# Designs tried in a protein design chat: VHH binders against o67189. Part 39

Target 1, 350 residues: o67189
Amino acid sequence: METTIFQFQKTFFTKPPKERVFVLHGEEQYLIRTFLSKLKEKYGENYTVLWGDEISEEEFYTALSETSIFGGSKEKAVVIYNFGDFLKKLGRKKKEKERLIKVLRNVKSNYVFIVYDAKLQKQELSSEPLKSVASFGGIVVANRLSKERIKQLVLKKFKEKGINVENDALEYLLQLTGYNLMELKLEVEKLIDYASEKKILTLDEVKRVAFSVSENVNVFEFVDLLLLKDYEKALKVLDSLISFGIHPLQIMKILSSYALKLYTLKRLEEKGEDLNKAMESVGIKNNFLKMKFKSYLKANSKEDLKNLILSLQRIDAFSKLYFQDTVQLLRDFLTSRLEREVVKNTSHGG
Below, E stands for the ipSAE of ESMFold2; O stands for the ipSAE of OpenDDE; V2 stands for 0.75 times the mean of E and O plus 0.25 times the DockQ between their complexes.

## First folded at step 21 (VHH; framework vhh_7nfr_2)

Design f1 (at its last fold request DockQ between E and O 0.60; V2 from the best seeds 0.69)
Fold by OpenDDE, fold request of step 22:
Structure f1 (fold): chain B 350 residues (1-350), chain A 122 residues (1-122)
Amino acid sequence: as target 1 above (350 residues)
Amino acid sequence: QVQLQESGGGLVQPGGSLRLSCAASGFTFRSYEMSWVRQAPGEGREWVSYITDSGGDTYYAKSVKGRFTIARDNVKNTLYLLMDSLKSDDTAVYYCAREEFDWEFTAYFDHWGQGTQVTVSS
């Protein structure tokens, strides 16, 4: 069986399926997460998580075979992450795969959810063991929602709260969040809280409140300062953001997105393309954002942008590979840039 | 007001074919995912098929996969279900349903048509 996460959700929580093993995959991981959260709530203590990269083969099979011999055992939900890594551990031996498939097929008392962090390719789905799982279980896909659907969702939420959001404000919010559902939800909730006494949400208000940790401190201020090469102030704002609980990865994501777009725009400009058209091609449609991006382009050379991107990639890599403090890495980056600017200014004043 | 109206049902022999239509009005049809759901006598409602807003992706219940085809015309605001190789077990009232989800992404059908009767009998 192949179905969507939404359809699966409806069925699973109302009429439990006969199938016991399900693969969850898709481009929209947030929907999978939300489903799993609901699942966890439903099963409570009977919700079990397995990590395919950490669990031994024996442990894995034990976990799946724990069929309560005793008729009274509560149904369990077993969620398996990093299943691909587990498969790698099993090796290429046909016998091992067959064993796995057999075990999965024989799951009767529990539900097993194999969760992938990306959309699986057709080839992957057609290969064992997933091919077999598709036959006796289900493949559940979480597709991305259309921009329009997301927009409607947000609008509906505001309306439910009695808030009228200006069209420009809404578009701005959607663009800033890049239609990321998690981020969008967070920001919308903040805005709702902000507008609790207001019936209208303006563009200016969204600019002020979105991605803010306080009335005066927001992520975009940081990005703005950084891109306009005010590194000293950027450092201060960074510290404030962190102190107020903004996750450094959010900052990095936005900054990276902006940097990449700017670099693309710079390249297109060099090729003689119309800047306005170019901006639209990279998803910059809001006039305010266009204005900002123009200012960033003026402030940064192609080389500057390239260096920025490389630096951000490095920070990301060091954070992920070496578990270094992302915030510290960002600080170091800014400090380094600041020092360079000071040297440049002293060499020309002399 | 959101309206869904099914048509195209009828009596057909086993192995026969039918085409169901659902006319949608009162909302932006192209922005919503749609499903067909059926209910056999004495049975609960069963999901049959799903189509994305753009029509790019389709999904089917195991019982109808390979026999039924869901399609949509967003210009005409119409949902279709092509049913081939019909079986007696396909006898049911078929409903067009609009897919919806709340802020927490709990999915549900928020609107249904009146349904159209499909009877497969020799």
Scores: ipSAE 0.797, ipTM 0.913, lowest interface PAE 0.6, mean pLDDT 89
Fold by ESMFold2, fold request of step 22:
Structure f1 (fold): chain B 350 residues (1-350), chain A 122 residues (1-122)
Amino acid sequence: as target 1 above (350 residues)
Amino acid sequence: QVQLQESGGGLVQPGGSLRLSCAASGFTFRSYEMSWVRQAPGEGREWVSYITDSGGDTYYAKSVKGRFTIARDNVKNTLYLLMDSLKSDDTAVYYCAREEFDWEFTAYFDHWGQGTQVTVSS
C-alpha cells in the first residue's frame, strides 16, 4: 500500500487497516510528527519507541513479539526511529534481511511504524526490506504543502482569534520562518498571545517578537542570553530549541563548557595572568569569541559563575539519577532567576 | 464560492473504460491536493486516489492501482480519473474532493462534488 499521511490519518483513526507495518517518510516532516502525536494520544502506555541506533537485534525482535499470558494481549503501537542504523547492524547478509522481513510480515495484532526523517527515493523504496513492506504493509508519504496553503492556514488562525495582521507583517513572518510548519505554528501562537489585547499585528511588532531559528546559532544565542542575564529572552529561545527538537543535554553540554571556561578565566585573572593568553589556554582563539567572553566576564562575578556551575551539575544529576525532566529543570532555573531580577527591580521602587 | 462538478460517468461493460472529469472553481485549484472518493450502494465512502497540487505525485487505493490514473490540468482547473479494465466492483458514485486540514493538522475533505454515477454491469 502507498498513500499520503493525511489519507492514512483519516483511515487509521476511524477504521484501522488490515496492514500492520508502515513506513512514514516525506518532505513535510512536521506532518509525520503530528500524526505520531495523535498516535501516542490514542495508545497511551501502549505506545513504544525504539531507536534503531541504540537497540540490539534481540530487543528489536522482542518488542515486535506477540506473546500472551493467560489468554490476553493489548494492541501496541511500536514506533521505530533510525531504522537505517538498525539495518547497518544487520549488515549486507541476505539471510538477516530475510529474517527481518519474515518478522515484519508476521506482525498480527500490533502496529509498527518505521519513521524516516527525510523523503525516501525510489531506489531506497525498491530495496529490501522496504520493497517487501510496500507489498504486505504500507508506505506513507508526507508531501510538502504549498506556500499558498500554508499562508491560508496562518490567516485562518489569526482570523479565528480576531486578530488583524498587516499584510507586510504576514509576509515577513512567512519568509522569516521559511514556511516551516513547526516554526510557524510556534511563532503564530506567540504572536496571538502578544496581540491578545490589541487584536492588531503590525510589521514592527512581528519583527520584535518573531525570530528565526538555526540549530547551532540558536543554541549559542541561548547561552549568550543566559550569560548576559537576559533571562526572559533566554526562556523564549529555550522553548523554541526544545520545540525544534534540540536535545536538552546538548544545551547543557555547551552551557557547562562555557561556565567552566569563564570560572577558570576568573581564577587565572586573579593570579595575574594575561587575559588573552588565559583565553587561548582554555581553547578560545577566535577574536569574535574573545570579545564575547570578555562581555561574559564583565556580566558575571566569580560567585555567579560558581553558582551557575553548581546549578548545572544539580540539573544534570537530577536528570540522570532521579529521572527528572531536564527541560523542566532548565526552565525552572531560568524562571527562578527571572523572578529574582523582577523582585530586585521592584524593591528599588518602594 | 468553492464548487466541484463531476461528469463523465455512465454505464459500461466489464473491461471497459471511462474518463471522469471534475471542474473546479471558486478557489486556487493549483494550490490544493485533490482526491477521488467513491461510494458503492449501501456502503461507506472509499478513497480511490490522490494527486499533489503540482500533479507530480499520485497515489491509489490497492483496489484500483494499475487500472486507474488520476491527473490534473491546472490551466483548465480540472481533475481527471481515467478508469480502465473496469469491474463490477467499481460500480459507485464517484466524487472529487478537496483535501484540507486544521491548525492541528487533522485531515478531512472540506468540499465535495455532487458525484457522477459509474455502473459496470453484465
Scores: ipSAE 0.653, ipTM 0.839, lowest interface PAE 1.2, mean pLDDT 85
ESMFold2, look of step 21: ipSAE 0.641; ipTM 0.834
ESMFold2 (binder alone), look of step 21: mean pLDDT 85; pTM 0.858
OpenDDE, look of step 21: ipSAE 0.711; ipTM 0.867
ESMFold2, fold request of step 22: ipSAE 0.601, 0.652; ipTM 0.818, 0.839
ESMFold2 (binder alone), fold request of step 22: mean pLDDT 86, 86, 86; pTM 0.865, 0.866, 0.863
OpenDDE, fold request of step 22: ipSAE 0.793, 0.777; ipTM 0.910, 0.903

Design f2 (at its last read DockQ between E and O 0.51; V2 from the best seeds 0.69)
Fold by OpenDDE, fold request of step 22:
Parts: sequence; C-alpha cells; structure tokens
Structure f2 (fold): chain B 350 residues (1-350), chain A 122 residues (1-122)
Amino acid sequence: as target 1 above (350 residues)
Amino acid sequence: QVQLQESGGGLVQPGGSLRLSCAASGFTFSSYEMSWVRQAPGEGREWVSYITDSGGDTYYAKSVKGRFTIARDNVKNTLYLLMDSLKSDDTAVYYCAREEFDWEFTAYWDHWGQGTQVTVSS
C-alpha cells in the first residue's frame, strides 16, 4: 500500500488498517511529526520509540516480537527512527535481511512505524527490506504542500479568529518563514495573540511582531544588523534573543537563507542580470524585502558574502559534529568581525 | 458555495469500464487535492483514489490499484475516475470529495456531491 500521510491519518484513526508495518517518509517532515504526535496521544504509555543507531539487533527483534501473549494486552505503537543505520549494522548478509523481513511480516498485534527523515528514493523503496514492507505493509508519504495551500491554511486560521490580514502582510509573513510549516504556525499564533483585540493585521505589525521575542527585539533585527555590518549591536541583540528563549538554530537558518540568497544575487548581478528579476527568482517578491536586500547587497561584497556563508557553515558543522554551543560560536564570529573592522578603521585613519 | 456533482455511473458487466466525472464549482479547484470515495450498501465509506492539486501525484486503494485511474482537468474544474476491469465488489455509490485539513493537520473531506451509482452485475 502506498498512500499520503493525510489519507493514512484518516484511515488509521477511524478504521484501523489490517497492515501493521508502515514506512513514513517524505519531504514534509512536519506532517509526519504531527501525525506521530497524534499517535502518541492516542497510545499514551503504549507508544514506544526505538533508535536504530542505538539499538542492538537483539534488542530490536525483541522489541518487535513482544507480542502480548496475554490476550488482554493493549496494542502498542512502535516508532523506529534511524532505521537506515540499523540496516547498516545488519550488513549485507542476505540471511540477516531475510530475518528482518520475516520479523516485520510477523508483526500482528502492534503497529510499527519506520520513520525516515527524508524522502526516500525509488531505488530505496525498491530495495529490501522496504520492497517487502510495501507488500505486506504500507508506504506513507508526506508531500510538501503547495504555497497556495499553505497560504490558504494561514488565511483560514486568521479568519477563524476574526482577523483580517493585509495581503502584503501575509505575503511578507510567508516569505519570512519560507513556507516552513512549523515556523509559520508559530508566528501565526503569535500574531493571533497580538491581534486578539484587533480586526486588522497590517504589514507594519507583522514586521514588528514576527520572529520577535519582545516588542523591541526580533531575529530580523539581528540579521539586519549583521548584514549591515553593525556587529556591536548585533551582539547585543543576539544576547537578547537568546535570553528570551529564541533557539540559535532558528537564527542560523534565517541568516543562512539570507546569505545564500544574497550571494546568488551578487553572482547574477555580476552576470548583468536585472536585480529585480533576480530577486524574484530567489523568492524575494515583497517590496520591503527587496529594499532590504538591496541595502545588504550594497553593504557586502561577493567575497564578504562568501565568507559569511562559509562561517555559517562552519558554525553549523561545529554545532552538529562537536556539539559546541551555537550561540557562543555566533558570538565568536561577530567578535572576530568586529575586531577586523576596528583594525581596518585604524589603519585608514592613520 | 462549494459544489461537487458526480456523474457517469451506471450498470456494467464484470470486466466492463466506466468513466466517472465530477464537476466542481464555488472554489478554486486547482488549489485542492481531491479524492474519490465509495460507499457500498451496508458498508462504510471507503477511500478509492487521491490526486494532488496539480495532478502530479496519484494514489490508489489496494483494491483498485491497476484498474482505476484518477485524473483531473483544472481548466475545466473536473475530476475523473477511469474504472477498468470492474468487479462486483466495485458496486457502490461513488463520490468525489474535496480534501481538507485543519490547523492541526487533521485531514478530512469537507465536501462531496450526491454521488453516482455504479453497479457491476452480470
């Protein structure tokens, strides 16, 4: 069986499927997460998570074979992450794969959800053990929603709350969030809270409130300061953002996105392309954002942008690989830039 | 007002073919995923097929896979279901249904038509 996450959801919670093993994959991981959250709510204590990179082969099979011998045992939902890593551990031995497939096929009392953090390729789906799973279980895909669908979702939510959002404001919000569902939902909820007494949400209000931790501090202010090379103020704002509980990865994501877009724009400009067209090609359609990006382009050379991207990549790598404090790394980066700027200014004054 | 109107049903012999149509109005058809669902006598509603808003991806219930084809014409605001190799078990009222989900991404069908009867009998 192959189906979408939405269809699967409808069926699973209304009429339990006969199949017991399901693969969840797709480009829109948030939908999978949402489904799993609902699943967890439904199963409560009978919701179990396994990590394929941490679990031994024996433990894995034990977990899957635990069929409640006792007729009264509550159905369990077993969610398996990092299944690919587990498969790697099993090796290329045909016998081991066959064993795995057999175990999966024999799951009768519990539901097993194998979760992938990306969309699986056709080749992967056609290979064992997933090929077999597709035959006796189900493949569930979470596809990305269209931009229009997301826009409609947001509009509907605001309308339900009696809030009228200006078109420009909505577009701005969508662009800022990059249509990321999780971020978008968070920001929309904030805006709803903000506008609880207001019937109209304006562009200015969205600019002020979106990605804000307070009335005076938001992530975009930080990004703006950084890109305009006011590193001293950027440091201050960073500290404020962190103090208010903004996750550093969110900051990094936005900053990286901006940096990459700017770098692309710089390259296109060098090729003689129209800047306005170029901006639209990278998804910058809002006039306010266009203005901001123009200012960033003026403030940064191609080399500056390249260096910024590299630095951000390094920060990301160190955070992920060495579990270093992302905030500290960002601080260090800003401090380093600040020092360089001071040296440049002293050398030319002299 | 959202309107869906199914047509094309009828009496066919086993192994026969039918083409169902669903005319959509009152909303931006091209922005919504659509499904065909069916209900046999004494049974609950069963999902048959799903198509994305653009028509790029299609999905089928196991029972109809390989026999049915879902398609859409966004210019004509029409959803289609081509049914080949029909079986007695395919006898049901067929509905076109608009796919929807709420803020929490709970999926549901929010609109469907009056349905069209498909009877497969020798």
Scores: ipSAE 0.827, ipTM 0.927, lowest interface PAE 0.6, mean pLDDT 89
Fold by ESMFold2, look of step 21:
Parts: sequence; structure tokens; C-alpha cells
Structure f2 (fold): chain B 350 residues (1-350), chain A 122 residues (1-122)
Amino acid sequence: as target 1 above (350 residues)
Amino acid sequence: QVQLQESGGGLVQPGGSLRLSCAASGFTFSSYEMSWVRQAPGEGREWVSYITDSGGDTYYAKSVKGRFTIARDNVKNTLYLLMDSLKSDDTAVYYCAREEFDWEFTAYWDHWGQGTQVTVSS
């Protein structure tokens, strides 16, 4: 089966299909996010997330099992990110790929959603295992909405609130956000709050209130802020990254890599190794990065880095063992660190 | 007022072909994604095919893929369904439907045509 995300949404939530395995892909990633949010609402604690780059083959196949360890069985929604990385883990063994296809074909009690971060090309869809999934399951595409449809969506929302928006203000907002649906929803809701009494929006007002956040979203910016202990800004950047569809495990991978490199550098310094040579040994060769890492080393003790690594390992374990939301675990970590900073600042006396 | 009017249905022998048309008025047709939906006697409505606003991408239910072709003419504001290799299971009333969604991206069909009967028998 091949269908659109909108048509699939209408069918899945009203008359559940007999097919059990679906691939979600497309240019309009926010529509996939919206579908998955509705899926999570329906399934609650029976909504399970798997990260293909972090789980073992055994864990993957166990999670697709029809049998619950807690007695009977309830229908579950299993959502798989980074499936391509899981496929790389299987390697070139034909029998392992055939086993994967067999397992996916035989899912009976659960629904499985394989989520891609981009629109898949025809060659990718024609390759196994996706070719087989198209046969016994379904391929669901989230098409890009036209600029006119996005404009009408925004106009309809302002009209529902009784707000008259000047045409040049509207066009500015659409161009500023690049017609990005997530950014538009955020900015429109802010503008509605701003105009709640006046009921009119001019170009100057939109320029003053609306901001483009996507220009500065960068996983490396998040890691930089965290390592320099600016937890308040790190939390805001984290929220922006997730809002624009950055994969939480990508964030975890980069942060963990930096933390491990820094810990290694601390150990090498204790052994008397020259810092510049040590940095090159962990793959840090350009002068800008060396300067950055020197700043991170200054801001973090060996104990700080050990505790950070242990925290990241706990977040990863809880995500895998208890199927908890990785993003929320990261937020809780940052919030805890920020609260500790606030307590320190209020402990000083005259 | 949004109006959708289907035509082109009729009685056809198994293996035959039909071309359905849907005339659209009262809205900017080229801005909307469109679907064909069918309803057999005593059955619920079944989605058949979908086309993007530009016509650049098309999607089909498994039961009709390879036999049916959806198309649109955004100058004439007309949606088409070309049906080949018709089977008795294709007997239904066929509707064109306008795709819509709300601020939370909950999808629905907000307007329907009157429908046109397709009967495959004899």
C-alpha cells in the first residue's frame, strides 16, 4: 500500500487496517510529527520508541514480539527511528535481512512505524526491506504543502481569532519562517496573544514580535552551551532542535562523543601528554576546534566529565529499558543542573 | 459556495474502461489536494486515489493500483479518474472529495460531489 499521511490518519484512527507495518517518510516532516503525536495520545504507555542506532538485534526483535511479559497482551504502537542505522548493524548478511523481513511480515498484534527523516527516493523504496514492507504493509508519504495552502491555513487561524493581518505583514511572516509549519505555528500563536486586544497586526508589529529561530539551530551549539554550563540557553536550544525535527539520538551521539573526548584529554594530561598532541590523537586538528576544546577543559573538571558521561549512560539506559522519552530525560537533566546553579546563587550572603 | 459535480459513470462489462470527471467551482481548485472515494452498496466509504494540488504526485489504494489513473487539469478546474480493467468489485458510487485539515492537522474531506454510479456486470 502507498498513501498520504492525511489519508492514512483518516483510516488508521477510524477503521484500523489489517496491515501492521508502515514506513513514514516525506518532505513535510512536521506532518509526520503531528501523526506520531496523535498516535502517542491513542496508545499512551503502549507507545514504544526504538532507536535503530542504539539497540541490539535481540532488543529490536523482542520489542516487536506479540507477547507481553506482564501477563496478557495489549496492542502496542512501536515507532522506529534511524532504521537505516539498524540495517547497517545487520551488515551484508543475506540471512539476517531475510530474518528481518520475516519478523516484520509476521507482526500480528502490534503496529510498527518505521520513521524516516526525509523523503525517500524511488531506488530506496525499491530496495529490501522497504520493497517487502510496501507489499505486506504500507508506505506513507508526507507531501510538502503548497505555499498557497500554508498561507490560507495561517489566514484562517487569524480570522478565527478575529485578527486582521495586513497583507505585507503576512507575507513577511511567511518569508521569515520560510513557510516552515512548526515555526509558523509558534509565531502565529505568539502574534495572536500579542494582538488579543488590538485585533490588528501591522508589518512593524510582526517585525518586532516574530523571530526566525531556524537560522541558529545547531546541535553543536547545544553541546557548546552545555559544556560551558550555560544550562538556561542550552535548554532553549534543545527545545528549538526538537521543534525543528532534530533526532534526539543525534544530539546524544554528538554530546557523548565530545564528553568522551574531553575525558580522554584529561587522562592524557595527567600522563604528561602535550595538550595539542593529545587533541590530535582524539581527532581534533583544526585550530578553531582546539580553542573550543581548551575552553571546555577549563570549564569542566575530570569529575564533571565523569558525571556527565554517567548521566548520558543513564539517559540512554532508561530510554531503552523503560521506553522513556529521551528528550524529556535530557530536559530533566538540564533542569536539575540549572536549579543547582540557582541554589548556589541564592546561598551568598552579605 | 464550493461545488463538486461528478460525471462519466455507467454500466460496463468486466475488463472495460470508464473515465470519470469532476467539475469544481467556488474555490481555488489548484490550491487543493483531491481524492476519489467510492461506496459499494451496503458498505462504508473507501478511499480510491489522491492527487497533489500540482498533480505532481498520485497515490492509489492497493485494490486499484495499476488499473486506475487519477489526473487533474488546473486550468479547467477538473479532476479525472481513468478506470481500466474494471472488475465486479469496482461497482460503487464514486465521489470526488476535497482534502482539508485544521490547525492541528487533523485531516478530513470537507466537501463531496453528488457521486456517479459505476456498475460492472453482465
Scores: ipSAE 0.686, ipTM 0.851, lowest interface PAE 1.0, mean pLDDT 85
ESMFold2 (binder alone), look of step 21: mean pLDDT 85; pTM 0.855
OpenDDE, look of step 21: ipSAE 0.777; ipTM 0.899
ESMFold2, fold request of step 22: ipSAE 0.678, 0.655, 0.665; ipTM 0.847, 0.838, 0.847
ESMFold2 (binder alone), fold request of step 22: mean pLDDT 86, 85, 86; pTM 0.857, 0.856, 0.858
OpenDDE, fold request of step 22: ipSAE 0.813, 0.816; ipTM 0.918, 0.917
ESMFold2, last read: ipSAE 0.680, 0.654, 0.683; ipTM 0.852, 0.830, 0.853
ESMFold2 (binder alone), last read: mean pLDDT 85, 85, 85; pTM 0.857, 0.854, 0.855
OpenDDE, last read: ipSAE 0.818, 0.820, 0.819; ipTM 0.921, 0.922, 0.921

Design f3 (at its last fold request DockQ between E and O 0.90; V2 from the best seeds 0.76)
Fold by OpenDDE, fold request of step 22:
Structure f3 (fold): chain B 350 residues (1-350), chain A 122 residues (1-122)
Amino acid sequence: as target 1 above (350 residues)
Amino acid sequence: QVQLQESGGGLVQPGGSLRLSCAASGFTFRSYEMSWVRQAPGEGREWVSYITDSGGDTYYAKSVKGRFTIARDNVKNTLYLLMDSLKSDDTAVYYCAREEFDWEFTSYWDHWGQGTQVTVSS
C-alpha cells in the first residue's frame, strides 16, 4: 500500500488498517510530526519510541516481538527512528535482513511506524526490507504542499478569526517563513494574538510582530544588522533574542537562507543578469524585501557572502556534531568579525 | 458555492469499463487535491483514489490499484476516474470529494456531489 499522510491519517483514526507496519517518509516532515503527535495523544502510555542508532539488534527484535505475544494486551504504537542506521548495523547479510522482514511481517497486535527524516528514493523503496514492507504493510508519503495551498491555509485561519490580512502583508509573511509550515504556524498564531482586537493586519504590523519576541526584539533586526555589518549591535540584539527564548536554530535558518540567496544573486549579477529578475528567481518578490536585499548586496562582496555561508555551515556542523552551544558560536562569529573591522579601520586611519 | 457533480456511472458487466467525470465549480479547482470515494449499500464510505492539485501524483486503494486511473483537467475543472476490469465488488455510489485539512492538519473531505451509481452485474 502506498498512500499520502493525509489519507492515511483519515483512515487510521476512523477505521484501523489491517496492515501493522508503515513507513513514513516525505519532503514535508512537519506533516509526519503532526501525525505522530496525534498518534501519541491517542496511544498515551502505549506510544513507544525506538532509536535505530541506539538500540541493539536484540533489543530491537524484543521490542517488536513483545508486541505479538500478549494477545490481550493493549494495542501499542511503536515508532522507529533512524531505521537506516539500524539497517547498517545489521550489515549486508541476507539472513539478517530476512529475519528482520520476518519479524516485521509477524507484527499482529501493534502498529509499527518506521519514520524517515527525508523522502526516500525509488531505489530505497525497491530495496529490502522496504520492498517487503510495502507488500505486507504500507508506505506513507508526506508531500510538500503547494505554495498556493499553504497560502489558502493561512488565509483561512485568519478569516476564521475574523482578521483580514493585506495581500502584501501575507506575501511578506509567507516569504519570510519560506513557507515553512512550522514557522508559519507559529507566526500566524502570534499575529492572531496581536490582532485579537483588530480586524485588519497591515504590512507594517506584520513586520513588527513576525519573528519577534517583543515589540523591541526581532530576529530580522538581528539579520539586518549582521548583513549590514553592524556586528556590535548585532551582538546586543542576539543576546536579547536569546534572553527572550528565541531558539538559535531559527536565527541560523533565516540567516543561512538569506546568505545563500544573496550569494546566488551576486553570482547572477556577475553573469550580467537583471537584479530584479534575479531576486524574483530566488523567491524575493516583495518590494520591501527587494530593497533590503539590495542594501545587503551593496554591503557585502561575493567573498563576504561566501565566508558568511561557510561560517554558518561551520556553526551548524559544530552544533550538530559536537553539540556545541549554537549561541556561543554565533557570538564568537560576530566577535571575530567585529575585531576584523576594528583592525581595518585602524589600519586605514593610520 | 462549491459544487461537485459526478457523472458517467451505469450498469456494466464484470470485466467492463466505465469513465466517471466530476465537474467542479465555485472554487479554484487547480488548488485542491481531489479524491474519489465510494459507498456500497450497507457499508461505509471507502476511499478509492487520490490526486494532487497539479495531477503529478496519484494514489489508489489496494482494491482498485492497477484497474482504476484517476486524472484531472485543471483547465476544464474536471476530475476523472477511469475504471477498468470492473468487479462486482466495485458496485457502489461513487463520489468526487474535495480534500481539505484544518489548521492542525487533520484531513477530511469537505465537499462531495450527489454521486453516480456504478453497478457491476452479470
Scores: ipSAE 0.795, ipTM 0.913, lowest interface PAE 0.6, mean pLDDT 89
Fold by ESMFold2, look of step 21:
Structure f3 (fold): chain B 350 residues (1-350), chain A 122 residues (1-122)
Amino acid sequence: as target 1 above (350 residues)
Amino acid sequence: QVQLQESGGGLVQPGGSLRLSCAASGFTFRSYEMSWVRQAPGEGREWVSYITDSGGDTYYAKSVKGRFTIARDNVKNTLYLLMDSLKSDDTAVYYCAREEFDWEFTSYWDHWGQGTQVTVSS
């Protein structure tokens, strides 16, 4: 069986198919998330999650085979994440793959959902064990929704609540979130609450209320590029952030915070302090973030960081006291740094 | 005012072919995913095929895969089902249905055509 997640959802909860094993994949991962949420509501305590990178072969097969012949236990929904990692644990022997396929084919009383976090390509679906699952079970795909359908969904939701949204406000919201369904759902619900009495949403109001997590991730990527001295890419990302409506003072705040923390860490290193402990003292506790800050410290001397801080202070002062354009000041700063890199490379190559 | 109208059904011999059409009006057809759904005498509705808004991806029930082809013409606002190698089990009223979903992404068919009868005589 091969079907879409919408078509599968329509029938599974009312007249489920006879197949018992399904692969869920696709570009629109939020639709898989919502399906699994509904599945969890239906099955409650009989909803089981297995992590293929964490469970043993024995635990996997035990979870799939638990049934009562005489109806003493209820039908279960078994959801498997990271199935590729489980396959690696089985090894490359044909006999172990044949056993897995046989076990999956013989699932009788439970449902098994193998969940992928991306769209699978044709060659992946043509490989065992998925080829066999397509035969005795089903392949369920969550297709990308078109931008127009997403726009109509959002407009319909505002209309349902009696809220009149300006066209430019709607377009701003869609572009701000990048048409991301999870983010749109959160921001639209927030805007509905905001406009519950007034029943009108203007562009200015959406700009004040809506916030994008994906745009903040892009601000952190701009800061990453700048601190690793990739000024050409940093300039391009800056232009994108501004065109998407990110306020330049937000960019300045995050960059200044990182620069000050890095400078502090340089001084603590000079005193012989343990770097991991020093990082926690300036609020860097996440292991991923610690790794990134170690990279920033390697790429930047203490003098580099001092000069960066002074440049940011000057940009801030010119913006506030002399009413100069913060975006242009940032661009000028980055352009100057890029030009110095070009001169340095030419001088060393000469 | 959404309107869907099927045509092209009829009586056909086993192994024969038919081409169903569904004329769409009253909505932006090119923006909606569409399905064919059939209902045999005394049975519930059975999904047959699905096509994305652009026509770029198609999906089929196991019982019809390899024999049926769904297509759309977004200029003429028409949905098609080309049925080949017809069997007696394909005897049913065939409906085109518009795909819809709510804010919780629960999907349903919100509009149906009147249906067209396909009969495969033995």
Scores: ipSAE 0.637, ipTM 0.840, lowest interface PAE 1.2, mean pLDDT 85
ESMFold2 (binder alone), look of step 21: mean pLDDT 85; pTM 0.857
OpenDDE, look of step 21: ipSAE 0.727; ipTM 0.882
ESMFold2, fold request of step 22: ipSAE 0.623, 0.590, 0.581; ipTM 0.843, 0.827, 0.820
ESMFold2 (binder alone), fold request of step 22: mean pLDDT 86, 85, 85; pTM 0.860, 0.858, 0.859
OpenDDE, fold request of step 22: ipSAE 0.793, 0.786; ipTM 0.907, 0.902

